# Ledger of designs, part 5: miniprotein binders against Heme oxygenase 1, chloroplastic (HO1)

Target 1, 212 residues: Heme oxygenase 1, chloroplastic (HO1), of Arabidopsis thaliana (Mouse-ear cress) (o48782)
Amino acid sequence: SKGFVEEMRFVAMRLHTKDQAKEGEKETKSIEERPVAKWEPTVEGYLRFLVDSKLVYDTLELIIQDSNFPTYAEFKNTGLERAEKLSTDLEWFKEQGYEIPEPTAPGKTYSQYLKELAEKDPQAFICHFYNIYFAHSAGGRMIGRKVAERILDNKELEFYKWDGELSQLLQNVREKLNKVAEEWTREEKNHCLEETEKSFKYSGEILRLILS

## First folded at step 19 (miniprotein)

Design u1 (from t1 with M70F)
Fold by OpenDDE base, look of step 21:
Structure u1 (fold): chain B 212 residues (1-212), chain A 103 residues (1-103)
Amino acid sequence: as target 1 above (212 residues)
Amino acid sequence: SELIAEMLEEIAEELERLAEELRREGRPEIARRLRRLAREIRELARRLRRGEVSPEEVARELEEIAMRLFEIALELRRGRPEIAEELEMLAFALAWIAWLLRK
């Protein structure tokens, strides 16, 4: 039996490869946004990224910890949690003399949206939960670490470290999600899959802050 | 961007590591497919550093490579779930780099 997470990953990969070609062609026509020909990250932009990321992770982790909903209870203490790691990193930036910015519109918007989904739409919420952690563990980790190495004189941040083997932590979450989704109808599964595009949009807006 | 080229080289190195593991485990055909993708990524990184390709062309080539890598990961899921997970993560890393190149 192909687990539901395989369907989620297939949808995610398809969205990355097909829809970005169409939207990128449309948006590049209207805004004379200089082609990001120079991907030049800044410390200020990177701090905005970390602060907004922390707000999103704080929101997710608080919802899961405080929830009595059986579906969310399965995802407590996965070892993928990032809020405390981000807090440690942001404290290091303060010690280095950087001013820590307040959360920006991308982080605030996504945090609020996650709160609303958690109450009203558990299947959509689980889509965001999975894709946020998965996106970070894959491309987010690689990009963010390379940016940090370039702008922070090879400082390794806690945000990119896990207590244990990351592949195993991700497998454990996959197995839990596959089990939870066994009880879902095909309609509920499809509804979860349809939310993937929004998750990518919101996560992408936060990731772009690195270049701001 | 030099930073993007460095990320692509790291992905290519990880693919070569995983290809060597698969070769040792008796999967030499899949290992050869991964080594081909690693070479394609390194050549793309070289062309990017030299300014021989546009960001949009790089993004298209990365998306194609990401899809091919994802298909290999799906083939391995039943027999080598750990390697499949790592290959999927690398496929999505390529896809996110492609996304950043277009924005």
Scores: ipSAE 0.707, ipTM 0.865, lowest interface PAE 0.9, mean pLDDT 88
Fold by ESMFold2, look of step 21:
Structure u1 (fold): chain B 212 residues (1-212), chain A 103 residues (1-103)
Amino acid sequence: as target 1 above (212 residues)
Amino acid sequence: SELIAEMLEEIAEELERLAEELRREGRPEIARRLRRLAREIRELARRLRRGEVSPEEVARELEEIAMRLFEIALELRRGRPEIAEELEMLAFALAWIAWLLRK
């Protein structure tokens, strides 16, 4: 019953908790000294998060749409697409009088990396694709939605809305990825497990923009 | 502090909703385990609001709860894949909160 997606989820959870325990055991640098009271998000930081997120989703979704790589066809029209939702949200911010910032390093770096993967490492690209949507579903729903409620007077952003049930949309994509990965060698799978850690790191750096 | 406590309470509420669904479907043992985790999360939120716990301790407790929740999701993957997906999302939400707390 287990599939490759479960391997990725197990690796991500184990490495995430082991990495956090490792950080907690080490004598930390000043950069890791952040009291919980510093969780004071601002609209400016939130806009950076949305803009960098949009750059990443624009990149992913354009690559999937324009590609002739046959495996990518399975990942068109998943219902998870976020770029248009983010465009709607950013127009709302403009209407409220906010200036929309330029993308910052976290979004630009990940967008460039994804373009390179799509060209030279299509299996890794698909794994990043999946992990980006999953990370948003976990972090975005719980952290980003709550922050928006607090700093935007309970505004419900389109970024956190799906047509249909989110868990079922993710399950559908999981099944497609498990199926295409059945053709992968163990080495190809192991490489994607390594890339899963990178995807978590890149997505985390974008999510961190919420916290100024 | 208050923001984190509110996120934890929402996660606990969702766990209770899923637990009740599983109880009604004839899985009271798993439902009981989820309700226990929800109570642990709510108690952590209360301690956080009162300043009774450090960020490092909150992160450590969230990581432990996330691992236990992930284990339960794995047990459900075969029979209830959509519920397992929701539980995995909640487990990783806890892990993301812990990750941000340590930064």
Scores: ipSAE 0.762, ipTM 0.876, lowest interface PAE 1.2, mean pLDDT 85
Fold by OpenDDE base, look of step 20:
Structure u1 (fold): chain B 212 residues (1-212), chain A 103 residues (1-103)
Amino acid sequence: as target 1 above (212 residues)
Amino acid sequence: SELIAEMLEEIAEELERLAEELRREGRPEIARRLRRLAREIRELARRLRRGEVSPEEVARELEEIAMRLFEIALELRRGRPEIAEELEMLAFALAWIAWLLRK
């Protein structure tokens, strides 16, 4: 039996390829040569990204830590937690003389939505939980590290470091999520999968802050 | 973008590393598939740096490569879950780069 996480990843990959092809076909009809907006990340945009990311991770990690719900209890102390690492990085920015911005609308909106889901819709919440951590460990790490290297004179941020082997940490979370999902109905599984599009939208809006 | 080209080159290097591991373990066919994808990515990075391709075209080609890489990861999941996880991460990295190229 293919684990439920394989279904989640398949849906995720399909959304990346299909919805972007449709958006790209809509945008290619507008032959506006949107110049490749010079992918010139700024420190200010990057700080907005880090602050909004921290708000999302704080929200996720507090919900999971404080929950007595059996489904959420399985995801305590995974080693993927980022809130503390982001706090350390933001302190470093303060020491460098940067002003730390307040959270922006993308981070606030997503944080609030996660709080609402955690209470009302555990399957949808788990979809967001998984996709946030997975998106960061994959593309988010690659992009964010390269941006940081470029704008921060090769500074390695703690946000992109894990205590342990990342592949093993992700595998452990996969196994836990597969086990939790074994108790779900097909309807509950489908509901979790349907929430993937919203997770990508919210995560994408935060990721775009790097370019702001 | 130079930064995007550098990320693509790094992904290609990681694919070559993983291909060499798979070759040593007696999976030369999968290793050849990964090395092909690595070459395709490096060619895209070069074309992007030269302005020979639009961001939308690069995004489309990266999405295709990401899907092919994801399929290889699925094939490896039972026998080599660690390598499969790394390949899936790289596949999603390509997909997110493709997303950024369109925004």
Scores: ipSAE 0.716, ipTM 0.870, lowest interface PAE 0.9, mean pLDDT 88
Fold by ESMFold2, look of step 20:
Structure u1 (fold): chain B 212 residues (1-212), chain A 103 residues (1-103)
Amino acid sequence: as target 1 above (212 residues)
Amino acid sequence: SELIAEMLEEIAEELERLAEELRREGRPEIARRLRRLAREIRELARRLRRGEVSPEEVARELEEIAMRLFEIALELRRGRPEIAEELEMLAFALAWIAWLLRK
């Protein structure tokens, strides 16, 4: 009945809701210390977010393209690829006169971790792959697109555009991952669920750059 | 707060569109549940614009709405997988907004 992707989505949803409640219970902050009071995104913070995102997508997409690992073949050319879209957006920023920053720690850390996973834990890598694209399609898109509209005079970045229907592209990848995971042991699946927790943390740190 | 309220209104609008699609396809009970969630989201956006709610209260309400929306997506996964995927994306959008509000 339930596929493995649904197990991962349930874990990720619990983390979004449980961890936020737990953090709120453990810490008291004045209103001026909270992000809501400071929600003034800048182009500089947004560029850090885009550059770190691009580093992660460059890493994911190069690993998939160059790999001889048989199951990775299922995840080539999904239509979700973001690196070239981000290149186009960053070129637009240069045309507007902005300096493109170097990647920062959140992007570099996740990129390095993904490289390690691709070498030593291909199943976990695939789970991070899916979680990164899904997070972008959901929270990243809704938050990042609206911020760009606000700070860039309604600019529609290529980063938030897909060829075809996004929901169908995600379903295709969901089905492929569910089939690949049918060959995994329960222990391998449980390990990937633990890695889903890490993907949430890493993705969140990159998304927070919008507020930096 | 205006930026967050605008994001919430866009999510509510999409929920209404999906609800109407489900109603026309013979699923009026699920459609009504989605329309209720959309109204809750729009009410929350109005209170946020008026400064009538704290960031913590907004985050808490969004987390609850996200969970309820996620459960509806699960109910639809077998029969309408494309709509289920859209609802899941919207549920996670709400959860990420709540996450940022608490940071």
Scores: ipSAE 0.770, ipTM 0.876, lowest interface PAE 1.2, mean pLDDT 86

Design u6 (from t1 with M70L L74F)
Fold by OpenDDE base, look of step 20:
Structure u6 (fold): chain B 212 residues (1-212), chain A 103 residues (1-103)
Amino acid sequence: as target 1 above (212 residues)
Amino acid sequence: SELIAEMLEEIAEELERLAEELRREGRPEIARRLRRLAREIRELARRLRRGEVSPEEVARELEEIAMRLLEIAFELRRGRPEIAEELEMLAFALAWIAWLLRK
């Protein structure tokens, strides 16, 4: 039996390919040679990304920590938590003399949406929970580290470090999510899968802040 | 973008590392598949640096490679779950790079 997380990953990858192909086909009709916008990350843009990311992780982690809902209780203290690590990194930026920006619209919008889902739609909330942590541990980590290396003189941020083996931490969360989803109806599973597009949209809008 | 090309090269290096591990464990066929993907990624990185391909073309090819990596990861899930997880992470890294290339 393919675990439900495999279904989630398949849907995730399919959405990445389909929606981007459609957006790319819409944008390729405007053959404006948008020069590959010189992917010149700024410290200011990167700080916006970190601040909005922290707001999202704070929101997720507080919801899970404070919840008595059995489904959310399984995801307490996974070792994937990022809010504290991001706090440490933002303190380092302050020590370097950077002004820490307030959260922007992408972070605020996603944080608010997660709060609403947590109360009304646990299956959709779990979709966001999984995709946020997974997206960071994969592409987000690679991109963010390379940006940080380029703009921060090879500073290693705590946001990209885990207490333990990341592959094992991700595997543990996968196993927990598979177990939780075994109790779900096919309708509940499908509802969780349908929420994947929104998760990617919101996460993508925050990731773009690196380039702002 | 030079930074995107560097990330692609890093992904290719990780795929070669994983391929060598699988080769040592007696899975030479899967190892050959991963080494092929690593070569394809490095070629894309080179073409991107030279401006020989559009960002959209690179994004499309990276998404194809990402899907092929997920297939390999699925094959490895029961016997080598750790390697499978690493391959899935790399596949999604490629997908996010493809997303950045289109935006």
Scores: ipSAE 0.644, ipTM 0.842, lowest interface PAE 0.9, mean pLDDT 87
Fold by ESMFold2, look of step 20:
Structure u6 (fold): chain B 212 residues (1-212), chain A 103 residues (1-103)
Amino acid sequence: as target 1 above (212 residues)
Amino acid sequence: SELIAEMLEEIAEELERLAEELRREGRPEIARRLRRLAREIRELARRLRRGEVSPEEVARELEEIAMRLLEIAFELRRGRPEIAEELEMLAFALAWIAWLLRK
């Protein structure tokens, strides 16, 4: 038998590929018109990605630390926290002479949605919390770190550094989520699987800023 | 396309590292499955650099590889949870790269 997090991972993989294939069939853009074909990363696009990411992590981490939400207490101090690391990175960009942009719609939209979930749907909030950190550890790390290496003369951003072993940090959170989900009904789990798809969509819109 | 190919090569190198660890620990069949997938990823990276296949076909093949990696991670979850976690991260890294290729 597998835990709920494994259900989420398999369903997320199937829904992600099915949804992207359907979009490709509906969109008849030529290969040369696709952003990836003409993509050359810029510091400006990367900064938009970092700033919108920080807004999302600020939102998650403030909610987790808020004593008015004791149901989230087990998700404190996971070692996955990113907001302070991003703050350090953005200060480095300022020191290099870059202007830090304001958050844009992808980050603002997801931040607002997460605030709503934290109040109205704690099960969904916990799943978004896990999925956001997991997506960063997977796609964000492999894509975002490589882009930073290319455009920042091999600068190693704090956003891609963890104190401890990343796989163990993720395993710890997986175990907590699996335990909490043992008491969820099938319908509650199915709802959270649907929310997992939304998490990938929102995360994708933020990651897309790297292409800008 | 060069940057994407570099990401793919990095993932293939990590898969080979994990495969060697599994081979040394007495799991040579799973290790061989990972090495085969790593070779497939490297071939896709080379073809992408040379323009020999469309980004859409590369994305489709990466998605198939990602699902196979996720299946292997599930097989390993009980006995080697940290390797399973690493494989899940690599599987979804491939899924995100495939997503990028379709944009």
Scores: ipSAE 0.837, ipTM 0.919, lowest interface PAE 0.8, mean pLDDT 88
Fold by ESMFold2, look of step 19:
Order: structure tokens, then sequence, then C-alpha cells
Structure u6 (fold): chain B 212 residues (1-212), chain A 103 residues (1-103)
């Protein structure tokens, strides 16, 4: 009885909480040995996070923009696009004298997977698309923006700015995805719910770069 | 971890703003639920700063709060979809912070 995006959000939260608890139980570490206990963010680690993120957004947004697939047309010009914002931010880092690193395995791996999905499994691609933008709006906004403020002398990056109200932009994309999914079979929907777990894992691997 | 405590306090502050908006619009029961969760988040942030609680315990409590926020967002989805969207973002922000705490 729930809309499809609602199904995805509850599945994602259950995976988030269940898998996190099991991960913590499997790790036998003292508080002093965990990376988060020693975490002092660096600009170098943050740049790795931004570059790998940009590769993923470049991939998503180029695929959407270049496609003649009618379903992808619904996801053009959402206002959530991040690649151009990240390009502006990386130019700022260059102006400050930082060297911009090459993409690393987390971003490259996810970019390649997304290219495969866009060709072979468009429904899964659309679900990854939504989940990536949502994860940024939640985790990226709260964690990434705060780190940037602390290590960049109050610089507010374009990566965390939207034209318009973010909640309204996300609501619009939710409505578009719910509408597209109305034509999906239960089996197609269940497959996309399974892909939601992969999206969380890939996004986490990129976010983890902030700890590096 | 000072940085994580600051993130939690910002989330709690945003929850309080949403709660006040809901109170003014005639939804005081939901507003009270959000304020209660904001208080719990602030207390976790204080305990984390003081080293009175392990990161694992904080993560577990944040995950419980995140699920509760998602449930409240679901209750509001039809009548106040923009607030529901904001609550979902905050719920998942807490879930990602909990993920970070377990690394």
Amino acid sequence: as target 1 above (212 residues)
Amino acid sequence: SELIAEMLEEIAEELERLAEELRREGRPEIARRLRRLAREIRELARRLRRGEVSPEEVARELEEIAMRLLEIAFELRRGRPEIAEELEMLAFALAWIAWLLRK
C-alpha cells in the first residue's frame, strides 16, 4: 500500500540499522583503536571524497542527459545535479594551491557499475540514481558540510548548495520515481529494493574516504 | 568526538525548528515527539563529548532515533510532505553518523 519510494526508504533504514549492528558486533576493537575515535579530518582525505563523488555524479548526469530512453527523461533537470557544483569547488581548491587527486577505487568501481546498469538494467539504475542523491542530501549535507566548515576556515562549498528548497526538490523526484514505478511488476520492484543495499554499500565506501 | 557531537546538535536544532512549525500548524502531539527526540540526541552528544558512552552505544541509540523519525515522516507524508522529506533526511543523516561511529 506504500508508494515505491516509501518501500525503498524503509528497506534502506532496516538495512542501515541491522547491518550496522552486525558490523559492530563482528569488529573486536577497543574505543581507542577505531578510526572514528582518532579521526582528525584532513583536506587531502576530503579531496579524495570530493573527487570520487564527482566521478559518480559525472556518470549519473551524463547518462541521464545523453539518453533518449523516455523513463530517464523524467530525471533531467531535477535541481539536484552535483557535478557542476563539484567542478566549481575543485577549481576553488586549485586556486588555493591544492593538487587535485586522481579518482580512487571506490568512485571508479561505482561509476563502472552505474554505466553497466544504465545499459543493462535501467530500473536499477534509476533506483541507484535516487538513492545516491538522497544519501548526499542526508549524509553529505550533515557530515560533509560540517567537515568542510571545520577544515576550510568556514568555506561553504557549492556541493552543499541547491537552487530552491532541497526538500521540495527531493519531493519532486520522489513523485517522479513513484510514477515511473507504477508500471513495474512486483518482481521488478523487489529487484530494485535489492539494489538499494548495493547503493548503500557503494555510497558508504565513498563516504569512508572522509576518514582517510 | 567533538565533530560528531556538533553534527548531532545541529540535527537536534533542526528537529526543534520543525517541531515548532508543526506546533504552530496545530500538530502539537507530533511536535512533542520531535522535541523529545531532539533532547535525546543532545544528551547523546553531551555524553559522547565527555566520554561517558561508547561510540557503539551512541550508534545504537541514534539508529533507534532514526527509525522513529522515519516513522514520524511516514505519518506526515500525506499532509505535510515537505516536512516529511526533511525528517527523512535527518533520519538518514543520523543513520550515516551511526555508520561513521562504528568505523
Scores: ipSAE 0.828, ipTM 0.913, lowest interface PAE 0.8, mean pLDDT 88
Fold by OpenDDE base, look of step 21:
Structure u6 (fold): chain B 212 residues (1-212), chain A 103 residues (1-103)
Amino acid sequence: as target 1 above (212 residues)
Amino acid sequence: SELIAEMLEEIAEELERLAEELRREGRPEIARRLRRLAREIRELARRLRRGEVSPEEVARELEEIAMRLLEIAFELRRGRPEIAEELEMLAFALAWIAWLLRK
């Protein structure tokens, strides 16, 4: 069944390739003089990434857990939840003697935006929900694990582990989302798809903290 | 970046694994397409390590490869949905690496 998630994935992929080319060309004109910051991740930058990621996941998961909205109720306890895993990882960093930073502007901004969408725009909120978990399970996991291996002496973080088969967990969420979207109008579906660009922008700003 | 080159090599290895699976399942044409992309990624990783390419050029080439992976994933959705999903995930990984190279 060609479900709505297939449309979401197609839009996500098309935006990743097209909008990055346009924004990169605009910003490269102004950032002529900054030496391409060596793509050298730091522990401090990585901690900022984990803290801001935790704030986003805490926000997302609390909204879904506390909601009585039928659409959000379908997405409780998916097994994709990351807030507890991130809490465990951040506690490990404290035990290693690292100072845990406060959330930065990217995480705070996205967290606040998700709260506002959850109340006003369920279709847009579901777009963010899907893309946050999907982005992490795909490229985010690969990048984050490689960075952690390089800077943390091959420490495997809980953030990159799931209780179960990740492919099956993602499939279950896809099936639920396809079912929820069967009742949506074409306009509601399009509105959800249009929010994809913002989701990538906010997630990207948090991912970039690794290089800060 | 050495880290980016290592990530690209891992993606190329996963594409070769999936290509071998598809070959065993009687899809040798698609398998050859994936092996071509894996070789292109490895060559790009080699050029990146040697400083023969700019980060912006690497990002453009990765986005092109990602789009070609998505076309293959689309062709596989009806017959091999699991492999299609893995190819989509790898395409997104390339797209995120490309994004990080431009910033």
Scores: ipSAE 0.633, ipTM 0.840, lowest interface PAE 1.0, mean pLDDT 87

